VHH binders against Rho GTPase-activating protein gacW (gacW). Designs and how they scored, part 35

Target 1, 182 residues: Rho GTPase-activating protein gacW (gacW), of Dictyostelium discoideum (Social amoeba) (q54g18r699to880)
Amino acid sequence: VTLTDKAQINASTIELPPLVSRSIDLLMEQGISSVGIFRTCASATALKKIKTRFEAGEDIDLKAENVDVDTVAGVLKSYFRELPNPIFPENLHEYFFQAMRQSSNEEIIQSLKDIIDQLSPLECKMIKKLFHLLHLISLEKDVNMMSPENIAICWAPTFFRSFASELLPINSFMIVNYFDIF
Key: E = the ipSAE of ESMFold2; O = the ipSAE of OpenDDE; V2 = 0.75 times the mean of E and O plus 0.25 times the DockQ between their complexes.

## First folded at step 21 (VHH; framework vhh_7ubx_2)

Design z6 (from x5 with S31N V99L Y106H; at its last look DockQ between E and O 0.69; V2 from the best seeds 0.00; counts 0 for: pae E 5.5 > 2, framework grips)
Fold by OpenDDE, look of step 21:
Structure z6 (fold): chain B 182 residues (1-182), chain A 117 residues (1-117)
Amino acid sequence: as target 1 above (182 residues)
Amino acid sequence: QVQLVESGGGLVQPGGSLRLSCAASGFTFSNYYMTWVRQAPGKGPEWIAVITSGGSTYRDDSTKGRFTISRDNAKNTLYLQMTSLKPEDTALYYCAKGLYWEYEDHRGPGTQVTVSS
């Protein structure tokens, strides 16, 4: 059993941070059709309030409290932005570039899968859930005005940081091909 | 040191036009994506247009038919041509280096655009 296989098996038992899981769940339920989701930021004050509560370990019922989807989106993005390292760390960026140089989509997808498998089980679980959300949002682009490219622009600095611009097409590709990659 | 300076903002009537400029220095301008961002009162910042080094553009659909992003690499200048301005376009407009539009240190101080009758 490869390390990758073990990580996949254990992924089901790994708990996501409440901020991540609850935010994504709320957005899947209420945010998919929200115009400009992840592009239109909530007020800094609202974001800070919710973020502070999560950081304090509070079990927030975002739905019951009718927390605005843009606020939740902002909180979610801020979590990944504030990670010590980007979710796609710099040491993997070259592999992402190489993946996109493949001659077929199938090869690209396989390469990306291999790259994602280099992440920790927790990271893999987080990005899988996140990219599922992003994919669903992209499917509703005619309503929410958030194409894969638009979503990619919103998240690229968070995902890749220093190489966010160069990796934008990869980000879009991963959103579109979510089911094949993750 | 990266420096971005926005200009061209002002007060305009609904339906009016403005052309914003962003003078960039401290980095190889031609090698970077550039972004226009705006922040309306009581709202967070939002990107509205992105342009690649090669001139390809990404635009928000709410402004796509009215706003045009362009760049002059020889002058290290980013532009935003705004037409058919609406009151809801009232905001502080920033230019940002790359796609780092959410990072304050990657934006200029901004130029105020106010659309009012």
Scores: ipSAE 0.624, ipTM 0.825, lowest interface PAE 0.9, mean pLDDT 92
Fold by ESMFold2, look of step 21:
Structure z6 (fold): chain B 182 residues (1-182), chain A 117 residues (1-117)
Amino acid sequence: as target 1 above (182 residues)
Amino acid sequence: QVQLVESGGGLVQPGGSLRLSCAASGFTFSNYYMTWVRQAPGKGPEWIAVITSGGSTYRDDSTKGRFTISRDNAKNTLYLQMTSLKPEDTALYYCAKGLYWEYEDHRGPGTQVTVSS
């Protein structure tokens, strides 16, 4: 067992919060074809009911309870929106801006990889799973009407807690180039 | 103090057109993205169109190109031109400052659009 092997073994034992893992799993199974996913919000009442149960520590079987896609999508987004620190904190934003100024997609991708690699192992695992979902949704845009740009509009304020106009292209680029970046 | 006031809603027959306006005050309108949001009966809000501070627009194909967002920075006013209206477009339409379309405190009170025969 080498140090590299131990690091990889330790990272593979990281357990995602049930809200995150259960929500993403359901959306990968049932949400990819949903028209307007993340753009259409659940009612405040429906969202509150499910969110309150997760906050109380319940590991809800969302599939068994037939929780609708928009409610699951809203709960998932609220988790990231309510983190004490955003998943992409303010001190990284200028690095994101500078990455996008590079002249080739390959250089942009490498710079974004370097930024993502600075996140904690848990954050990396969550984002890898989440952006996989977002990428799959973007591939089905002709069915679900959610282009990478539309998905970015839904998620960039949550990911960055900033509304700088340059964050939309960054977020859409990461969605499109998921497999190269994450 | 930030104020957003929508107008131009009303009752319209299917196939009709409406032009919604949003008067903005209390912030530097030209510095912000602006969003049109709608909330159908029994549903949560959904964004329809976004316009950047520089004037680029994003819309989705769920409205099939029937809606056009625009802005007049000199008048601090946001617009939504709606055409070929359908009963499923019946909703309360809000404008939102920036990309805060899910946050009630960043939206106006809305203007009702009702499409029925």
Scores: ipSAE 0.203, ipTM 0.616, lowest interface PAE 5.5, mean pLDDT 85
ESMFold2 (binder alone), look of step 21: mean pLDDT 82; pTM 0.825

Design z7 (from x5 with Y33W Y106H; at its last fold request DockQ between E and O 0.49; V2 from the best seeds 0.00; counts 0 for: pae E 4.8 > 2, framework grips)
Fold by ESMFold2, fold request of step 23:
Structure z7 (fold): chain B 182 residues (1-182), chain A 117 residues (1-117)
Amino acid sequence: as target 1 above (182 residues)
Amino acid sequence: QVQLVESGGGLVQPGGSLRLSCAASGFTFSSYWMTWVRQAPGKGPEWIAVITSGGSTYRDDSTKGRFTISRDNAKNTLYLQMTSLKPEDTALYYCAKGVYWEYEDHRGPGTQVTVSS
């Protein structure tokens, strides 16, 4: 497999899991202005009900069923938390740390792009869609009360499956600089 | 098995103070972020303060300056110092391991705080 062969893969033909695509789509429409998104949580009962239906293979029309934002946010976060392997596995963490030590934003961004390019096409498509949502939420922090720092708190341990404090500024940087990195 | 036990709740007048404690066992406490969460009657849970393994703290903006999270790693204990309490702070307060407050097996049973005249 060559770099040219990988460049021929059309990411637009990859199908995301319905849980991921449906959840992000609803949150793009209704979640960006929601106060405390990802910091607040729906009831455990509501969360379990929706998760169980997705796990049984149902493609739920979350908008048609008027599922509340906090339930959808919780379902989405749970999906990534419960993956067999984290989106950013341990073998990439030192590369992330080294990227943040570069002397300019331009160099940091290029290093992060290089790391993202090592992920599978499905992983890339999922995180591109998810980080787009997180970026849009961060732009509306005066409405939703979720700074990039707060969003990073909610997500960095899930993305990296690690509680290393050094991962917070990395996650925050990727959220803020979404369009340059992804 | 993760065990978290909250204490220090009670009935307090508006403007009063309380100090909540959370005793932790069954995991390496010093290696994890810890979270205080509250759940008001009829509402879902929300985190109000987080302390990282490195000791950095993060708060919900609306409670900034009134609530202070801290930890004592030698005693495996998490604290929440609350001051200037208001009726809207009435809730069941939980501690949670990491940022997994929405999962019941990662949080304690909670301690009730009631702010009323």
Scores: ipSAE 0.260, ipTM 0.619, lowest interface PAE 4.8, mean pLDDT 85
Fold by OpenDDE, fold request of step 23:
Structure z7 (fold): chain B 182 residues (1-182), chain A 117 residues (1-117)
Amino acid sequence: as target 1 above (182 residues)
Amino acid sequence: QVQLVESGGGLVQPGGSLRLSCAASGFTFSSYWMTWVRQAPGKGPEWIAVITSGGSTYRDDSTKGRFTISRDNAKNTLYLQMTSLKPEDTALYYCAKGVYWEYEDHRGPGTQVTVSS
């Protein structure tokens, strides 16, 4: 059993926070065609209510409760925004800049793969699931009006903190090229 | 200290036009992207337009045909030209530094736009 195999096995057993997994699952089911998803935010009050319940360890059925997709989207984004460190660790931000300097899409993709491989197993699993959602949303841009760039505007501050604007293009690229990167 | 001051809001009839301004200070305005944000009563904030430091723009499709974002770096001012205003455009409009439109400390106090017959 190679070290790589062990790492993959360990990754498969890692559980995502319920807030993350349930929110993404709901959005994949009900949110991908929602006009302005992640751009049109729910009220702070609505967000707080759902977030508080998750934090309390409540088993929330978002679908059964008909929780608004904008609220769920807001809760999901707030989770990542409120992390003590960005989901893309700050020490990796320089590599995103390096990726942007590559001369071909293939090289950019390879650079991004290398970056993703440096994430912790939990970070990697969360990011893969999240970007899958973002990619699906982007595919429905003619309906939901959320292009990869529009999505990146919503998420770049959460991903890259102080370098949100500078790294927004690579964020958009990652959304578009999801299957090649992840 | 970063300061953003929005102006130009008011009461207009449907189909009317307004031009919003955002006066920026406390940072190198020309080096930053800027965002227009609005928040309707009972709703969360939503970005409606972004302009890069180089002048490229990203716009929400719901307002893309009616609203235009621009900037004057010499005046440290961001603009939002609004046309064909609708009642649903009624909101408090903010400018934000960069794409940090969800962060209150990166926004001004806002200017009220009310569209009503």
Scores: ipSAE 0.858, ipTM 0.926, lowest interface PAE 0.6, mean pLDDT 94
ESMFold2, look of step 21: ipSAE 0.216; ipTM 0.620
ESMFold2 (binder alone), look of step 21: mean pLDDT 82; pTM 0.823
OpenDDE, look of step 21: ipSAE 0.478; ipTM 0.769
ESMFold2, fold request of step 23: ipSAE 0.183, 0.155; ipTM 0.595, 0.577
ESMFold2 (binder alone), fold request of step 23: mean pLDDT 83, 83, 83; pTM 0.833, 0.833, 0.834
OpenDDE, fold request of step 23: ipSAE 0.697, 0.851; ipTM 0.855, 0.923

Design z8 (from x5 with S31N T52S; at its last look DockQ between E and O 0.63; V2 from the best seeds 0.00; counts 0 for: pae E 8.7 > 2, framework grips)
Fold by ESMFold2, look of step 21:
Structure z8 (fold): chain B 182 residues (1-182), chain A 117 residues (1-117)
Amino acid sequence: as target 1 above (182 residues)
Amino acid sequence: QVQLVESGGGLVQPGGSLRLSCAASGFTFSNYYMTWVRQAPGKGPEWIAVISSGGSTYRDDSTKGRFTISRDNAKNTLYLQMTSLKPEDTALYYCAKGVYWEYEDYRGPGTQVTVSS
């Protein structure tokens, strides 16, 4: 069962899957100050219950059901982890490496923007919203204990589906420079 | 198959020190990040320290610099030096291959650290 795209009635609009949009919205409201967000996780049982309901097509009001932050964070992360292809597939990785070799931050940022523009419109919309959340979390690291580097550790294997250590600083750079890149 | 075996845990008084070891086999250890993870009773696992293949380290700030991760690529061994231990550090400590600390197939069975009087 596929999450329904409400834009089908008005085909000019791209809407995010409810799992993605509702999870990010809840985390932006309630998760920014949560200690260890994305580093800690809810039980596998709690994650499966929520995932199963979304996969069955239920549009869960996570806020109304008071679903805890760690469960929502785990559900969001698992969605990206389980995509058929990673958001940043291997054929883009060398472009990410080349971007980081540019002479100035402005050139690095522009190169990263060019890579992001290779993604589909839906993927681009999803990662803009997701990286906004990650950026906001990084700004509150003194409360939540999640530095940009810590967040990058949690998310890089999901974003890139790769063990390459060079991807961590790139992921951290994109989180820190969200407003300039996205 | 990937195999990770932790050792060095035990009962320690508050303020004490321990060094945890993780023996790795079944993969090219030097090519991967390695992670120390802990799981307190009734909680899910959480990463606490990561070391890159080249030796760069990343730490959870909540340990306040009390824990030092290191590796010996020639011996396929990961280490965690723990100092100034506190009761809240009581947990089962695992090593994990790469940054896949959430996946049980990439973690060892763990070594228990208990900090109490």
Scores: ipSAE 0.007, ipTM 0.438, lowest interface PAE 8.7, mean pLDDT 84
Fold by OpenDDE, look of step 21:
Structure z8 (fold): chain B 182 residues (1-182), chain A 117 residues (1-117)
Amino acid sequence: as target 1 above (182 residues)
Amino acid sequence: QVQLVESGGGLVQPGGSLRLSCAASGFTFSNYYMTWVRQAPGKGPEWIAVISSGGSTYRDDSTKGRFTISRDNAKNTLYLQMTSLKPEDTALYYCAKGVYWEYEDYRGPGTQVTVSS
């Protein structure tokens, strides 16, 4: 069993933070067709209320409580924003830039796979689930008005911090090519 | 220090037009994306238009036919031309450095746009 195989096996047993898993699940169910999802933010008050409950360890049933999808989206984004380091840390940004310089999509995809493999198992699992959501949202762009580029704009600061604008193209690419990368 | 100052807001009738400006300083304006963002009462902020340093634009479809983002790098100024304004366009409008529209530190104080009959 290769280290990679072990990592995959271990990844299946890794539990995501409830905030992340429940938010993404709710958005996959109710948020995919929401116009302007992640672009249109909920009120700060609504976001804070839900966020505080998660932070308190409360078992929130977002669906049963009919929590607004924009609020859930905001809570999800805030989690990644408030990480000590961006989910794609600065030490990997050069590799993202190098990936963009590749001559073929296949090479870019391979480079991105290699970069993602540098993340921790938990980070990988979170990113995979998140980008699955983002990909699904992008597929409904004619309904929700959220193209891969629009989604990329919404998330780039959260993902990359200092180089968010410069890495917009690769962010969009990762959303579009989710199944090939993750 | 990044400084952004929005202007051009005001009270207009439905169907009216406004042109917003954003004067930028404290950074090399021409090297950055710029974003217009608005916040309506009781809602969170939302980006409505983004423009690259080279002039490529990304826009919300809800405003795409009515709003136009542009920039003058020589003047370090970002613009938002708004036409066919609707009451739902009433909001505080901000410009933001890069795509950091959710970060208060990268936005100006905003200019109020009110569309009312």
Scores: ipSAE 0.800, ipTM 0.896, lowest interface PAE 0.7, mean pLDDT 93
ESMFold2 (binder alone), look of step 21: mean pLDDT 82; pTM 0.828

## First folded at step 22 (VHH; framework vhh_7ubx_2)

Design g41 (from z4 with L99M; at its last look DockQ between E and O 0.53; V2 from the best seeds 0.00; counts 0 for: pae E 7.9 > 2, framework grips)
Fold by OpenDDE, look of step 22:
Structure g41 (fold): chain B 182 residues (1-182), chain A 117 residues (1-117)
Amino acid sequence: as target 1 above (182 residues)
Amino acid sequence: QVQLVESGGGLVQPGGSLRLSCAASGFTFSNYMMTWVRQAPGKGPEWIAVITSGGSTYRDDSTKGRFTISRDNAKNTLYLQMTSLKPEDTALYYCAKGMYWEYEDYRGPGTQVTVSS
């Protein structure tokens, strides 16, 4: 068993927060073709209701309850936004900037892989699942009107906070090149 | 302290036009991206247009043909030219610093746009 295999096994045993896991799963199923997903937010009231239930530890069946995708999307984004630190913490931002200065896509991708490897196993798993969703959404841009750039506009403030604008291009790049990076 | 003040909203008939303005202060306006956001009754906010410091724009497709975002860095002012307005465009329109359109602290109090016959 290779180190990579062991890492994969270990990663598989990591449990994602139910809010993250269930929200992404629902969005993968029902949200990919939703026009303006993540750009068009649900009402604060609707979002709060679902968020409160998750925070209370309630086992919510989002699909069975027909929770709208915008509400789910809002709940998901709020989770990452409300983290004590951005999921890509400031100490890693310089590496993202360095990645942007690379001469080839291959070099950029490798740099990004190295950055992702600096995250905790849980963070890595969450980010991988999230960017998979974002990538899938981007593939349906002709339907949902959410290009990689549009998606990045929605998420970059959450991912990078004060450096959202500067790192917007790399965020878009990460969405587009999901399979090569993650 | 970041200050944004939207203006230019009002009541218009369907098919009408409005030009919104956003006066910015408290930061170096010319160095930042700016965003127009709107919030319809009972809905959450949505960004509709973004403009970079250099003038490049990102827009949603639902408004792309009708709305134009622009900026005057000398005046620290952001604009949204709206044409062919529809009832569904009725909303409170905000300008936001950068892409922080979901953060209340980074947007103005808004200007009301109502499209009704």
Scores: ipSAE 0.730, ipTM 0.875, lowest interface PAE 0.7, mean pLDDT 93
Fold by ESMFold2, look of step 22:
Structure g41 (fold): chain B 182 residues (1-182), chain A 117 residues (1-117)
Amino acid sequence: as target 1 above (182 residues)
Amino acid sequence: QVQLVESGGGLVQPGGSLRLSCAASGFTFSNYMMTWVRQAPGKGPEWIAVITSGGSTYRDDSTKGRFTISRDNAKNTLYLQMTSLKPEDTALYYCAKGMYWEYEDYRGPGTQVTVSS
């Protein structure tokens, strides 16, 4: 679980870390049609430059600085990869596996909602915004070449901090069924 | 200590074929998804093929079925069969444990593939 240094945490007004909110906003505006988004990696130099500024507390206007989509995508992924605890920690993984063994999509969706509800309010707000972006990207797969399965390959190891193959279809299912789950 | 060693690269004419190998040691190979990544001159790295521990494969559409990833868990070896090679396939090709190709400790040094003449 993470807590932003830049935000005052309040109930109905939880503030997302600027790195997360700014990155997702830019990608929603400029990244959905980008071919290979999250699959193509930006240069390490570009990533480090932007990450260092955010870590120092700067609220970067990524649009005004014309930061390229792949750099923003890489910064966003690295934030979640570098969390002290993953968004979906190991103690939840068996619950995710059990959810997918339910008999109907309706039961699977409800079980996944129950797991998501166990996350902290900040984590819930972050993943709701992030999975909204991932869902929108998946809807434009004919343009950006990023199917739900490709997006899951890019993100499941980061979300779960695990390479278990059973997590890939879970992640793709949550991307496709975003509005029902989050 | 993760060790990955690629081989099988070289110079090939357009339309040719190559088979790349990646010998793995220092971890339980069969437990991990494995990735082939390429880095063309002047570009950032990109993954081109992924194989899960269970053998499911995912490929980049830009290769359009020309590349086939496979693994032999008994030999701790990852493979990439490349066919119908084009000049745009010229790159350094390396394998990575999972999706961690940007970290040197999780990838090999790579094998050069050059498609020319």
Scores: ipSAE 0.024, ipTM 0.462, lowest interface PAE 7.9, mean pLDDT 84
ESMFold2 (binder alone), look of step 22: mean pLDDT 82; pTM 0.819

Design g42 (from z4 with V50A; at its last look DockQ between E and O 0.87; V2 from the best seeds 0.00; counts 0 for: pae E 3.2 > 2, framework grips)
Fold by OpenDDE, look of step 22:
Structure g42 (fold): chain B 182 residues (1-182), chain A 117 residues (1-117)
Amino acid sequence: as target 1 above (182 residues)
Amino acid sequence: QVQLVESGGGLVQPGGSLRLSCAASGFTFSNYMMTWVRQAPGKGPEWIAAITSGGSTYRDDSTKGRFTISRDNAKNTLYLQMTSLKPEDTALYYCAKGLYWEYEDYRGPGTQVTVSS
């Protein structure tokens, strides 16, 4: 069993927060073709209701309850936004900038892999699942009107906070090149 | 302190045009990306367009053919030219500093646009 295999096995045993896993799963199922997903926010009231339930530890069946995909999307984004630190913390931002200066896509991808490897196993798992969703959404851009750039515009402040605008291109790149990076 | 003041909203008929303005102060306007966002009744905010400090634009495809974002750095002003307005464009329109359009602290109070026959 290679070290990589071991790492993958260990990663598989890490449980994502129910809010994250269930939200992403629902969005993968029902949100991919939703026009303006993550761009069109749900009402604050609707978002708060669902968020409060998750925070209370309720076992919410989002699908069974027919929760609106925009509400779910909002809840998901709010989770990452409300983290004590951005999921890509400031100490890693310089590496993202360095990645952007690389001469080839292959080099950029490798740099991004190295950056992601600096995250905790849980963070890695969350980001992988999230970017998978974002990538799938981007593939349906002709239907949902959410290009990689549009998606990045919606998420970059959550991912990078103070350097959202500057790192917007690399965020888009990460969405497009999901399979090569993650 | 970041200050943004939107103007130019009003009541228009379907097919009409409006030009919104956003006056920015409290920060170096020319150094920041700016965004337009709107919020319809009962809905959350919706991102419409963004423009970099250098003038590169990002636009929502649903409004891309009708709305144009621009800026005048000398005047610290952001613009949104809206054409072919539809009833569904009825919303409170506000500008935001950077990409932080989901944060109230980075938005103006907004200007109301109502499209109705």
Scores: ipSAE 0.793, ipTM 0.898, lowest interface PAE 0.7, mean pLDDT 94
Fold by ESMFold2, look of step 22:
Order: sequence, then structure tokens, then C-alpha cells
Structure g42 (fold): chain B 182 residues (1-182), chain A 117 residues (1-117)
Amino acid sequence: as target 1 above (182 residues)
Amino acid sequence: QVQLVESGGGLVQPGGSLRLSCAASGFTFSNYMMTWVRQAPGKGPEWIAAITSGGSTYRDDSTKGRFTISRDNAKNTLYLQMTSLKPEDTALYYCAKGLYWEYEDYRGPGTQVTVSS
């Protein structure tokens, strides 16, 4: 096993937390057409019941238990909100602002790719899977009523914690341009 | 500290109208985006509208234009004009500073809207 092989194997074998992978998989299958996904949330009680089981190490089969889409969406968002460090920490915010000021979409995209490269391999894998879901939701806005801007509004304080309002345009841009950035 | 106080809720008939107000203090209101959020019994919070410091709005398309967010920076007040109210609009309505409605320090206690015949 060479150094390159070890690096490739390590990146390809990173296992997402079950909460993240199970939630995104269910939402990919059942949530894309759900009206108001991520804008409407289950109660804190409903979220806590599912979150507690994941936190205890259970790999819940959310589909087999027929857990409703809003509960799964809320659990997923809560996971990112409760991370000890936000997925896009404040030390990256100036890079996001600089990306927003670029002259062309191509320059903005390259700047965002450089920012994503600052994340750990696990964080990158989570964000790639999450933004894939958010992108697919945005493509079905005529059914689910969730434009890229509405999705960005619902996720901004979770992604950035500070400067959420100021970073809305770049947040929306990342959702729309998922395939070019991630 | 951020202080937000909602008012204008109450009992209305289906098809009725209400204007909610949110009085803001403890921060420079005119510098911040503001939001309206609602929470129905047994449900979590649901974002419904936001307005930038400059007056541009974001809204939930599912309300089909029945709800209009506005602000009066001279009065430090945020508004939600609701029309054609339906029973499913029954909820606790509260405002939040910025997009931080999930954090208690950034939101008000809310005003109850009940739509029932």
C-alpha cells in the first residue's frame, strides 16, 4: 500500500455518522417533493426522541420506522447546528466574502472550491452529500416551494453561525452551483 | 440585550385579517435583517418571511402572497400583515433578529393567532 493508495483508501472509506447518512438518504428518496422541507420542522420533542437514539449509537432505519420527513429534516439540521465547531467556521468567513466579490461565476466557483478544500475529509464528505440533497430540492421548487434562496435562509445560521444574513447570497450560490463546486 | 415584543394576535374567523407587530429594542434595528416565524401546537418552528435592513423581502411561497412582511425603521417595528386566514395558520407567531429564530436570545415570546369559526 503506497502513500497515494493510503490517501485514496482513507478518503474513500470515510464513514459518515449514521444520523447524517440515514437522514440524507431518506430525504433524497422521500423529501425532495415535500412542501416546505427545512422551512417546516417537527417539534423539539419529536426531534429529541430520534436524536437521542442516534446519539446512543443506534443506526436507526428511518424508512422502516416511517419517520416523517419533517422530523428527519429537523434531526439533520440539528446535527449540524450542534457541532462543536460550525461546518463553515468564522475563520473562513473572509474567504466567503472575498468569493462573493469576484467578477465572474468561474472565479467565484474556484474560490469556493478552495474554501471547501480547507475542511477535513469527513467534513467535505458530509457537505458534499448534504449540498447534493439541497441542490436536488432546489431543482423541484415548483413542487416543494423551496427556492435556493429559501433553502439558504433556513440553513444559513446552521452553516455559518455568525454573519448568516450577510452570507445568504454565497450560500444560495453554492446550492445552485453544487456540481461545479463540490 | 435583544428585546422583541410581538402583539396583534387574537381569535379571528376564517378569511379574516390580522396585522402583527414586533417592537424591537436593545440593538440598532435598522441594521439587521428580521424574520417572522410561527409554531403550531405539537410542531417545531416554521420560517414564514424575512426582510432585509433595506426592505427587500423573502417569503414562503406556500402562503401564496397572503402574508406581507414590512418594517418601519423609524419606529423600530417589524410587521406581518396576514389576510385570507385559514385554520392551518393557527400558531404562535414570533419575530427574530436576523435568521436566528432557533435561538431564544434572538426571538420574542410570540403572539398567539387562532383561526377558528
Scores: ipSAE 0.400, ipTM 0.771, lowest interface PAE 3.2, mean pLDDT 88
ESMFold2 (binder alone), look of step 22: mean pLDDT 81; pTM 0.820

